# Ledger of designs, part 14: VH-VL binders against TBC1 domain family member 23 (TBC1D23)

Target 1, 182 residues: TBC1 domain family member 23 (TBC1D23), of Gallus gallus (Chicken) (q5f415r38to219)
Amino acid sequence: QLPADLRAKVWKIALNVVGKGDSLASWDGCLDLPEQSIIHKDCQELIDRLSVPEDEKSVLLLDIESVITFYCKSRNVKYSSCLGWIHLLRPLVHLRLPRSDLYNCFYAIMNKYIPRDCFLKGRPFHLFRLLLQYHEPELCSFLDTKKMTPDSYALNWLGSLFSYYCSTEVTQAIWDGYLQQA
Short names: E, the ipSAE of ESMFold2; O, the ipSAE of OpenDDE; V2, 0.75 times the mean of E and O plus 0.25 times the DockQ between their complexes.

## First folded at step 6 (VH-VL)

Design q47 (from q0 with heavy chain T31D Y106W, light chain S32R L33Y L55E N58Y A60D G96A T97L H98E W99T; framework fv_praluzatamab)
Fold by ESMFold2-Fast, scan of step 6:
Structure q47 (fold): chain C 182 residues (1-182), chain A 121 residues (1-121), chain B 112 residues (1-112)
Amino acid sequence: as target 1 above (182 residues)
Amino acid sequence: QITLKESGPTLVKPTQTLTLTCTFSGFSLSDSGVGVGWIRQPPGKALEWLANIYWDDDKHYSPSLKSRLTITKDTSKNQVVLTITNVDPVDTATYYCARIRDYGDWVFDYWGQGTLVTVSS
Amino acid sequence: DIVMTQSPLSLPVTPGEPASISCRSSQSLLHRYGYNYLYWYLQKPGQSPQLLIYEGSYRDSGVPDRFSGSGSGTDFTLKISRVEAEDVGVYYCMQALETPYTFGQGTKLEIK
C-alpha cells in the first residue's frame, strides 16, 4: 500500500500527466449541457456518499461537475449515468488533486484504459474478464454470486475501473497495480 | 429523501407465519448494486441479521434460520417482503429493513423505523 | 460464525471527555487488499441504528469528525474525541466479511 502523498505522485507519473498544464484554462466554465441536471445529480450523489468535511464538499462538487462537463464538451460526447464515469472519479477525488490534474488524470484514464469500443461489447470485455479471473478470483466470485453477466459487469465495472464495486482503498490498490505494471 | 418503512402484524401466535413488508422511496432495486436487508432486535438484546435481497434478485439468508425464511421483492412497487414460518416466542423482536449501498460499501446505511412483533399464546 | 465481542458493555462518560470502545472478532476481518469488513453503528434511545464508520476507519457522510475508527484484523476501536449529549446510545460493531453478518453485544454510552 502506497502512502497518500506518494500515491498521487505515482499515479500522475503513470498516467503521464506531469507537465500537461491546465486543459481548462481557456474554458468559460459554463455548466449548460442539455443533460446537465443528470450530471449535477450524479456528482451530488457521489459527494454525498464521501466522508469529506462539509466545508470541502461544494468545491469538490464543482470540480467533478466541471471535469465531466468539460470532457463532454471538448470530446463532443453525451453524458449518461450508465457510463459509470462518476464512480471513476471517486478514487481520484481522494487524491486531493487540483482541478487541472484531476481532469488530466480522468482524461488519461478515459483515453488509455477505457477504449471506445468497450461500450459496444468489444474485445476489452473479454480480456478484462480473463485478467480479473486470474488476478482477482475473489472479485470474480463476488460478481458470480451477484448473478451478473460478463457484459453487464464489464460495462459497469470497467467503465468505473472497479470504483463501483470496491472500497476506495481497494480500488486505489487495484489502480496502483494496473498503473505500475501496465 | 431515502426512507424505508416496515409494516406487518404486531401480534402473531406460535406456529403461524409472519409476513413483513418493507416499502421504500428515494432509490430503486433496479439500480445496479443496491440491495435491501432485514435485521431484528429482540427486546434488550443485540442486533441479528436475517436476510438480504439485491437488485438482481440474488438472496442471502442467515444459515440458522434459512429453512424458515423467504425474501422477495417487487421492484415496480419499491417493496421487499420477508416471510418467517413456524414462529416461536423467541422470534419476538423489533424488525428493521435497511438499504445496502452501491458504491463499494456493502453496508446498511439507511434503516426503517422498525416494527415490533410479539409472538405469544 | 464469526463472533464479535465488545468492551466495555457500559460506558459512563463526562461531557467533553473522550470515550473509547473496543471490538474483537473471532476471525481476521482483513481483506486481501488491506481493508477490514468492520462497521460501527449507533442506536440512539428509541431510534433505529445509524451508520458511523465503514470498513474499519472511514466516517460515513455527515458523521462528525470527533468520531474515528481504527484497528485491523481482529482488534478494532471506536473513539469519540469529545463526547456530546447527542452521542448517548448503544454502539454496535458489525462484521460483513462472511454470512451470517454478526453484531457485537453493544456498548451503552451514558452521560455521568
Scores: ipSAE 0.000, ipTM 0.450, lowest interface PAE 18.3, mean pLDDT 76

Design q48 (from q0 with heavy chain Y103W, light chain L33F N58Y G96A T97L H98Q W99T; framework fv_praluzatamab; at its last look DockQ between E and O 0.02; V2 from the best seeds 0.00; counts 0 for: pae E 13.3 > 2, placed apart)
Fold by ESMFold2-Fast, scan of step 6:
Structure q48 (fold): chain C 182 residues (1-182), chain A 121 residues (1-121), chain B 112 residues (1-112)
Amino acid sequence: as target 1 above (182 residues)
Amino acid sequence: QITLKESGPTLVKPTQTLTLTCTFSGFSLSTSGVGVGWIRQPPGKALEWLANIYWDDDKHYSPSLKSRLTITKDTSKNQVVLTITNVDPVDTATYYCARIRDWGDYVFDYWGQGTLVTVSS
Amino acid sequence: DIVMTQSPLSLPVTPGEPASISCRSSQSLLHSFGYNYLYWYLQKPGQSPQLLIYLGSYRASGVPDRFSGSGSGTDFTLKISRVEAEDVGVYYCMQALQTPYTFGQGTKLEIK
């Protein structure tokens, strides 16, 4: 388990974003995509679940909406809720990073880790299961109860770096281990 | 905006089948980790969980009522249907549907307005 | 089945005073990775229940910070730091560790 005060630093190092600067510095700031209402709704739902003062929520909302909007514009990709990007942002938002670091981490995950993980299908998912059984046998029991095969949940968890199947705190703990080994 | 609304008959005779429909908007059961459950509340009594259905069509039922309950979904219509067979006056209750999200991090985070069903001869 | 027991069943409170509601489970609700599958709901008169607290201690979206949840395993507490008139209603705890999901019997909070 990583000490709480080191988590943000370790993740930034593992994702190779230290010193990358502000990728959004020259962006026009316009939140004007055709699907902007869907982006706003998904971001608002994420921020609403955070236990932060109301005066901080508007800044956090603008930050995550800006991250998604800029990524879509710069990569020429259309946003859809089913892409699950909100789940990737969730553990990062809890680190309370400046917007530039938040974007750089999100970009690294999207462009370096997620595409690579798509090629992990066919690797032995039983190793992931064995690791969970050794460290978290009750979670393995829960996943079995939900009728999720190791292949189905491990593949989806790898594709989302565990954001889909775990709460924020659990996802952060798993990312700690994963990023240290990546 | 997230909304759920229950619909169905307000009066049903004993031994008949009760069918309730939950129609929702602002989310989809095509989204991984999302589900919809049914909860009822007899007049003046506590809440009682009945059944859940999830994005992957996994279904869970209250064991005491399992033989009488069927839950189904129509993802394209944003609807979940609960059927209760062989109703009895003790099934008189306000019936609610509610959302489950993020693989159970949030259980019943938004509820419908409820529909009162009276079972009487 | 897991049995959920709430106390008190009736809680008269003067506005501005704190309130505390207890919830006990017949089995531990603590699961892997440290989460308690315990939820708190408020049902205001004539309204549907609304989620207040999820996973034992996390405040749901839109819920005022005067509400807090604490506890682990079998003993849980919902606290309201300063009760307001709009907080009147029946409070329920629920476990979602295993099916069937089970609710407590409810605590009715009334203005004194």
Scores: ipSAE 0.000, ipTM 0.461, lowest interface PAE 15.9, mean pLDDT 77
Fold by OpenDDE, look of step 7:
Structure q48 (fold): chain C 182 residues (1-182), chain A 121 residues (1-121), chain B 112 residues (1-112)
Amino acid sequence: as target 1 above (182 residues)
Amino acid sequence: QITLKESGPTLVKPTQTLTLTCTFSGFSLSTSGVGVGWIRQPPGKALEWLANIYWDDDKHYSPSLKSRLTITKDTSKNQVVLTITNVDPVDTATYYCARIRDWGDYVFDYWGQGTLVTVSS
Amino acid sequence: DIVMTQSPLSLPVTPGEPASISCRSSQSLLHSFGYNYLYWYLQKPGQSPQLLIYLGSYRASGVPDRFSGSGSGTDFTLKISRVEAEDVGVYYCMQALQTPYTFGQGTKLEIK
């Protein structure tokens, strides 16, 4: 486990984002996605759970919401609460990074560690089923009988890089090791 | 926009204590990884690093000047203060404060205008 | 202390021509994380220094692409592909691998 004061630096290095620019610098800052209310709500809930000074909450909220909104716009993807992005952002928010770094880290994690199309009925979950069938055929059959597809149970932990069910502290410890092995 | 400005006496007598204040805006020393450093430049000479202070109150000094240097911060006022004791004419220089970011990865990305301090009898 | 040595100390250049400044460190500036903690600054006449290159090869915000930093370990180079009149000033390299931070002697770029 990394010292708290070094975590941000080490993670940025591990994610190879140290030399990255501010992707949001030219962005107009418009928070106007069709699902913006959901994004806002989820971001607010995250902020409410954090031990952040009251006078810093509004700025942090704007930063997080901007990161998600810009990611959605730039990647042409839709936000959904079920994707677990808030849980991905939780340990990053604790690093108290500038917005630019927050986005870069978030982007890097999404790009490097989250499978492509990691959503309900996404291709990764079809592959996961095949792997399960190969390695654990009895379990796979059992789950099939119960009509439990991998995305029904695995989206939360794969889409959040295993942060969904873990506290921030535990997640940080996991990521300390995991990111440094890359 | 990020700005830094040095303030203090422009003339100091030998053996006196020099106190310089860096007032900045556009960033906060409450942000993780942020710091402020002091650099001086004697007239016609190269730059010399003096001291750094970070958001967590970690402090670093030039070894050659450590005994005479004190750096402090007031986060609420967005100020960093550098004190140099027992000044000598050799301490005559333009003094700059500059921002540090990302735990020292972005060193001195913004500078103040500098203030010329002359040590003379 | 890490000693930084620049060459040349004086660099007269014709506008439009390329320029190159060398910086050597007495110790390797390559960190175990894979980055070189070498920085380039430009101090224009009558102005404060400004950051050009950080971590050896990355351009600071607003720095034209005609500026580039290269090198690793103990040998570093700042290149200007096409020198402009606004590039006149003193260039400094600095190491921030360890304290004390140390600067080179400076290279004065002048227009011929």
Scores: ipSAE 0.039, ipTM 0.661, lowest interface PAE 3.8, mean pLDDT 92
Fold by ESMFold2, look of step 7:
Structure q48 (fold): chain C 182 residues (1-182), chain A 121 residues (1-121), chain B 112 residues (1-112)
Amino acid sequence: as target 1 above (182 residues)
Amino acid sequence: QITLKESGPTLVKPTQTLTLTCTFSGFSLSTSGVGVGWIRQPPGKALEWLANIYWDDDKHYSPSLKSRLTITKDTSKNQVVLTITNVDPVDTATYYCARIRDWGDYVFDYWGQGTLVTVSS
Amino acid sequence: DIVMTQSPLSLPVTPGEPASISCRSSQSLLHSFGYNYLYWYLQKPGQSPQLLIYLGSYRASGVPDRFSGSGSGTDFTLKISRVEAEDVGVYYCMQALQTPYTFGQGTKLEIK
């Protein structure tokens, strides 16, 4: 597994975001979406669960909220808590990235490195279920009894549950393996 | 120029098997993220999705018709074939094939001209 | 199955005036990747359908900018800022989030 202090550099290389510009450079920074209070609350919840010094949390909150807000504005997408973006951002936040790098990594994960057809067909769900069964067998058994299936939305929903119940270290280890394989 | 064209019988009797061929040009099913789907439209009615097939040979069928549908492809001939077994007058419709690309970002961005199939004794 | 409901089913319009068509889905079409898997098609008289709008709001190639799609989740709208004679036909919305892919009933746009 990658040492934590090297991980940020390796992930930026693996996600092919080294040398990409600052997409937020021309953005005015306004957090004024109609759903902004929902974005803020979700970001606050993520930050509150992190094991980081309290004096770092306010800057990180602004970074995460700015990334989500700019993505929604630039892609013309309406944010909703059920999208599960907070769980995708969680392992990235522990990399301690500048806002521009955080956005570029988030964008790359969302648009380049998780092929939608592959996840919609359920193949990543089987790998995810195997890893979940190894690390959290009781949750895996519970999900099986609820007949969770990897149809078009369930993959992201199950990924959100995985991030919710697993430590950041486990989540980062999974991403380390996935990015090295990709 | 991207084109698709449906071919097959125009009249078929109940209980027979209907075989429709989609022949296309200007794109290939060897290209990742590309697929072809079949859609039908009964006279005067809305569109109804039937089946998709993709470059990697994955297949999706309408659940209500799955037991009667088979979709296959021949990538080298730029053809997709849909088979509907045990047809019935309710299967009377215009049948279209249409392209999917970019892993489903574009669903049915180009359509064939359609072929009317009448199921009647 | 996701049910798609269009309104109105018949839409007579005067040339040069705006038109608006509503499409409602029985469950959210918003995927975790931030896209709504909602598509709009126009079927002109005697022709095959043609794609107008993909992923809820993006115009397909060659579609005039007087067409626009908006909405998210369960409520979607197709707008035509100034209707022209060539816009006559039946408009369908379709969801491609989950199989079976399902279409709305169609909205027949006619010139008064």
Scores: ipSAE 0.000, ipTM 0.488, lowest interface PAE 13.3, mean pLDDT 79
ESMFold2 (binder alone), look of step 7: mean pLDDT 95; pTM 0.960

Design q49 (from q0 with heavy chain R101T, light chain L33W L55Y T97Y H98E W99T Y101L; framework fv_praluzatamab)
Fold by ESMFold2-Fast, scan of step 6:
Structure q49 (fold): chain C 182 residues (1-182), chain A 121 residues (1-121), chain B 112 residues (1-112)
Amino acid sequence: as target 1 above (182 residues)
Amino acid sequence: QITLKESGPTLVKPTQTLTLTCTFSGFSLSTSGVGVGWIRQPPGKALEWLANIYWDDDKHYSPSLKSRLTITKDTSKNQVVLTITNVDPVDTATYYCARITDYGDYVFDYWGQGTLVTVSS
Amino acid sequence: DIVMTQSPLSLPVTPGEPASISCRSSQSLLHSWGYNYLYWYLQKPGQSPQLLIYYGSNRASGVPDRFSGSGSGTDFTLKISRVEAEDVGVYYCMQGYETPLTFGQGTKLEIK
């Protein structure tokens, strides 16, 4: 689909993952963290929500679980559901990226700062910026708030902006401007 | 295909306890952001919200009815149960269960067919 | 509790003509992130309610484009651009801003 392909390209450019290598290429693939059952449960819940063919879900589940597990092992951090990482991964899995690109995008979200001033001010880039700049305890508190919270909706709205509200030409021009400022 | 269906007694005497079961298919309460709520409608009246339960067993109740309401789930059976204690004739209504998804982005997007409960002596 | 008030309560309409239903809340339903926690439902005769509009202006899956929601804060409108026979029923607005979740009184749309 052209809107989905454009969205994937825009996110990869913004997160600077075009041309990055596969960080997981030499990883042994072991899903053996003490908290692995919690990681598996959270990833299963995310995949169960996707509108994709059932035969693709098992591959996606393994990719998502591998991304989180490798991130924890390589960064020496402990996983907890309250960290809200599943909510940050959700819009990325809709892009149907290869595992290497998925990891690189996740890593960029976790470890990059948006430039102090953003060419693309206002919704949804303001919301994206807020999420990226949240500290771990604040993010846990914010995303662990259940029911009527805007966080999941804000990410869905961000995704729809590129395909629903903007032409291809306008979207490309906006991201060109962002890259020039950064 | 997403379906929900209410079941329980159609006639209950005043002061008794009413237990209603919602059985659903096509989704799971193990999925993050998903919940099930109960809504009732007295004959010829407006809709009234009663209670919600979510994937993580978090529960919300109508404050005016909270002391009489209990909502529980059995994720493995795809069931949500609502219990109302000490019923009286004003509790006569059609009772619906309905799905909630995406942390409340979609509130009550699919409803059961409803079950009419009459409270009389 | 947030009180939801609908008008009109009865709305007779000729097929093919537009229809408009108003919903007012006793306090703002606008969240700081720019979203209104306002939902519209249709209950056809003898049937269960069905979701039409979420977050004030977004159509639910399968809802025809002749339905549109608008408004912000305390004043909301549901519009049907060209009423069809299948649109008859009672329309309800609901606020999801805080518990208890509260519904309006309902608007009965009838064919003239």
Scores: ipSAE 0.000, ipTM 0.457, lowest interface PAE 14.9, mean pLDDT 76

Design q50 (from q0 with heavy chain G33A Y106W, light chain H31Y S57E N58Y T97L H98E W99F; framework fv_praluzatamab)
Fold by ESMFold2-Fast, scan of step 6:
Structure q50 (fold): chain C 182 residues (1-182), chain A 121 residues (1-121), chain B 112 residues (1-112)
Amino acid sequence: as target 1 above (182 residues)
Amino acid sequence: QITLKESGPTLVKPTQTLTLTCTFSGFSLSTSAVGVGWIRQPPGKALEWLANIYWDDDKHYSPSLKSRLTITKDTSKNQVVLTITNVDPVDTATYYCARIRDYGDWVFDYWGQGTLVTVSS
Amino acid sequence: DIVMTQSPLSLPVTPGEPASISCRSSQSLLYSLGYNYLYWYLQKPGQSPQLLIYLGEYRASGVPDRFSGSGSGTDFTLKISRVEAEDVGVYYCMQGLEFPYTFGQGTKLEIK
């Protein structure tokens, strides 16, 4: 529903990253974490799925690997593939943002949409459940019949904002709906 | 540089109301996912959590003390205020305020110096 | 409420030797995205508490690498690989999964 060329602008506004500084400006750019090989492999697999020229892929790879590495270093968090961050980055990479905006959007999503206390309050589960039902009613019905708690599926799929389960276009449409209502 | 500092009376009589102010710098409660909490420590005893307030004015209180506690913020002054009504000698403790960042990923990552409050006649 | 139990409560150590403190929760602290909502604090004599370990295993800024946190669910351990004189103080674990936040009783680390 939202035109593709406006999506980047709308999401930057909704995530409150317009006018934010370049958090990576003073960073040394070292890709030297103990788990760096896993970060590189996961980023490479994401980029390999993109249908863009090979000469553009090297820049995108460096950008997403830098985003993950800087996030890990600045927040003192160890990377693991099971955290699903690659799936969260997928719809953002499709927007073709500068590295600073990519990082700021990634940080805002990590900080706003997957915070622990929001999940414990239950309110985000209700809102996301309604949005998921609107876009994927059969999946919602299936999860309800299996007597899965919202916590059990929301923790994994909201943590990736549906990007693991859904195509990039469907995921972006869901984010459009949520960000416009947030 | 992130700093927090507690202020208030050092001596309070039983049945009175105790008001403590936390003044901070280097961050703002207008920033999403940020909060400030209050923790106390009676002499020689363990730490006890009292209350949290967040950027969105969401408030949480220790259930055992909830009827006596009020937490408020003044975002423009970078202050958080804790009020305890009907104080008792068992409320004698060092009171700390501390920052919460990224909505609980970093809980109490920076603490104030603490202020000792003695409740006696 | 979640009850946090520490052991030992008193820990005399010789400088240069390793030290280990256990923390047990009455309920699992494993939650969102595989994180354990468990925190370790050090209170040096006469000072405010300081954050050592967040989310069970990650060192806070400025914390020496001789400190490490491990464990998952209900059983957690703080290890100091080589105790130094500056490490003296009371160590507390805390659960941040649900309100009220609850602390352990504290472990006093003393130089022998």
Scores: ipSAE 0.000, ipTM 0.482, lowest interface PAE 13.8, mean pLDDT 78

Design q51 (from q0 with heavy chain Y103F Y106F, light chain L33Y L55F N58Y A60D G96A T97R H98Q W99T; framework fv_praluzatamab)
Fold by ESMFold2-Fast, scan of step 6:
Structure q51 (fold): chain C 182 residues (1-182), chain A 121 residues (1-121), chain B 112 residues (1-112)
Amino acid sequence: as target 1 above (182 residues)
Amino acid sequence: QITLKESGPTLVKPTQTLTLTCTFSGFSLSTSGVGVGWIRQPPGKALEWLANIYWDDDKHYSPSLKSRLTITKDTSKNQVVLTITNVDPVDTATYYCARIRDFGDFVFDYWGQGTLVTVSS
Amino acid sequence: DIVMTQSPLSLPVTPGEPASISCRSSQSLLHSYGYNYLYWYLQKPGQSPQLLIYFGSYRDSGVPDRFSGSGSGTDFTLKISRVEAEDVGVYYCMQARQTPYTFGQGTKLEIK
């Protein structure tokens, strides 16, 4: 397990976000998607669970809502609560990253590390599976059993990188091992 | 087979806008981790990086030229376009486009043939 | 900006002899996963650059094994164990650790 003070630094390095720049720098900040109220509600519920000073909550809320909104606009993708993105953001928000780093980490997780087609191809994402087998052999065994089944629940487990189904501490420990070897 | 090819004017007058197009085949900018960059080489001089665009429309520009550069992509046409405004004779160079893949593991692994652009009055 | 400095700038070599080119960066290029974001390119006369070495020491596919890259952090070397006539051209190192990407001045390898 990584010491807490090193986690943010190691994850930023592993996700290759050091030196990436601020993708949101030129964005106008408009929170005007048709589904914006759902995005706001989900972000607010995440922030309500955090043990942070009240005066910091509004900045964090704006940061995570901006991350989701900009991702949707830049990728031309519609937001829905059932996609579980709030659960992917939860471990990252606990690191208290600047907005630019938060977005870059979220983007890397969404586009590099989530195994989108592993069940359609009849096999898991290879690196992720090897890391799981090393760190969580019982969970890996369960996922292998499910890999050929069109099971939305199993797909959600992989799509959220366990953040939906595991505690923050367990999820971060899994990501520590996963990112260190990726 | 992976190929890239630059196209655009060979002669441009000072103060005009230069537009260069990179057309490629054998890969797609819809693929996560893939990008295309532009590099130039003035006659007899070293290579100079200009700009990158990635699958996610993330854009990076050379700071010294940033105010004059615009990079865009059309994923469906397999094209990347670089625009440089207010050209000057010092912009005379061979312009190359090149591929980036696997999230920057392979930077500029395939290059176009290059196109020589002369800026002269 | 990270400054890349190559030496020598001109390298005349007798065919069959080894050649060595140095590349120095003003800042460490060591980054994600312990990789050095240092790349070597060869530009043969009248041709586009071609990738030889990525991440400081890994040969690109199809590159002959007589080419090798070494070094870490700020000091890097490209070696050719036995120079062939087809190796003539200008060699460039480049860093992609951070934007802007920067190239060395180039080293012209020519046959004596």
Scores: ipSAE 0.000, ipTM 0.455, lowest interface PAE 17.2, mean pLDDT 78

Design q52 (from q0 with heavy chain H60Y D105E, light chain L33I Y35W N58Y H98Q W99L; framework fv_praluzatamab)
Fold by ESMFold2-Fast, scan of step 6:
Structure q52 (fold): chain C 182 residues (1-182), chain A 121 residues (1-121), chain B 112 residues (1-112)
Amino acid sequence: as target 1 above (182 residues)
Amino acid sequence: QITLKESGPTLVKPTQTLTLTCTFSGFSLSTSGVGVGWIRQPPGKALEWLANIYWDDDKYYSPSLKSRLTITKDTSKNQVVLTITNVDPVDTATYYCARIRDYGEYVFDYWGQGTLVTVSS
Amino acid sequence: DIVMTQSPLSLPVTPGEPASISCRSSQSLLHSIGWNYLYWYLQKPGQSPQLLIYLGSYRASGVPDRFSGSGSGTDFTLKISRVEAEDVGVYYCMQGTQLPYTFGQGTKLEIK
C-alpha cells in the first residue's frame, strides 16, 4: 500500500501522465451534449461529498464536468450514469490534481489500464481474482466459502475498477497494486 | 510503412501438418498492446478467425479448432508462426495474418496479402 | 459464440446512389466502458480485407468520409452516402466484444 502523499506521483508515473501537457487547452469549453444535464447532476453529487470550502466546489465541479464532456466529445461516446465513470473519477479527485493531470489519468485508465484489455484477451475474472486476493483476502475467502465466484458480480466491479463497491481508501489501495504491476 | 506477408506450402496432403509464417515490418511485437492474428477464408466463403498472439505471449484460439492449432512468435525476427495439425480438404482456404494494436482498440488494421493453401491428395 | 447476421447478402447499386448494410448480433456488443466492439471490413475483388470502421462508428485512417458507421448494442449499420466504382467488393462486420471473434456472412456490393 502506498502512503497518500506518494500516491499521486506513483499513479502519474504508472499511467504515463508525466509531461503529457494540457489535452483540453484547445477545447472549445462548451458543455452542450444532449445528456449534459445527467453529467452535471452526477458530477454535482460527487463534489457535494468532498470536504472542501464551498467556494472551491464550483471550480472542482467545472473540472470534472469538463473532463467527462471532453472525453465524450473526443471519443464520440454517449454518457450514461450506468457506465460508472463517476466512480472511476472519485479516487482521482481525492488526489486534488490539476484539471490537465486529472484528464490524462482518467484517459489512461479508460484506454490502457482498465480490464477491457483483459476482456478482449479472455482473462478479466482471473485478474479480478488476483487483485481481490491481494487486497481483500478475507472477502475473497468468504466468497469461496459461499461458492460464489467473482464472475457473478465482476463485470460492473471491473468496469469501475472496484470504486463503486469499495471505499475511496480501499479502491486506492487496489489501484496501487494494479498500477504497480501494469 | 506497415507490411505483413504470409509464407508456407501452397499444397498439403490430408493428415499432414501445415506450417504458415507471417513476416512483418514497420512494427514490433515488443510494443505493449500489439498482437497478430490469423484469419482464413475458404474459396467463396466468409472470413473465419483462427488464433491471436500478443506482445506478452498470450495466445488465444478458435474453440472449434483449438486442439489442432499452435501459434508462436519470434519477436527478434518479426515473425509469427501458425501450425495446423491433421489437415483435411475442408482446411483449403486463403490464410491471412493481420495486426492488432492499442490494446484491442484496432483489430486487424493491416492485413497480409494472403496465401492460398490447397489440401488434396 | 456471438452470431453476426448481415443483410442484404447482395446489394446492386447505381453509381452515385446511397447504399446501406445492416449487421445484427445475437448478444449486445456494448461494453461497460461505453464502446461497441464492432468492426467493418471491405474486401475488394482479389484483394485482402481492409479496415473501414472500428469501434462501431470511427473511420480508419484513409477511409473516405462518405463511409459512416452507426448503431449500438445489437443493431449496426454501415452507410455509403454516394457509391463509387472503387467501392465494389464484399463488406464484413465483426464483433470483438467476446472471444472468439466472429464475422458476418458478408454483403457483396455490385455496380448495376
Scores: ipSAE 0.005, ipTM 0.513, lowest interface PAE 11.8, mean pLDDT 79

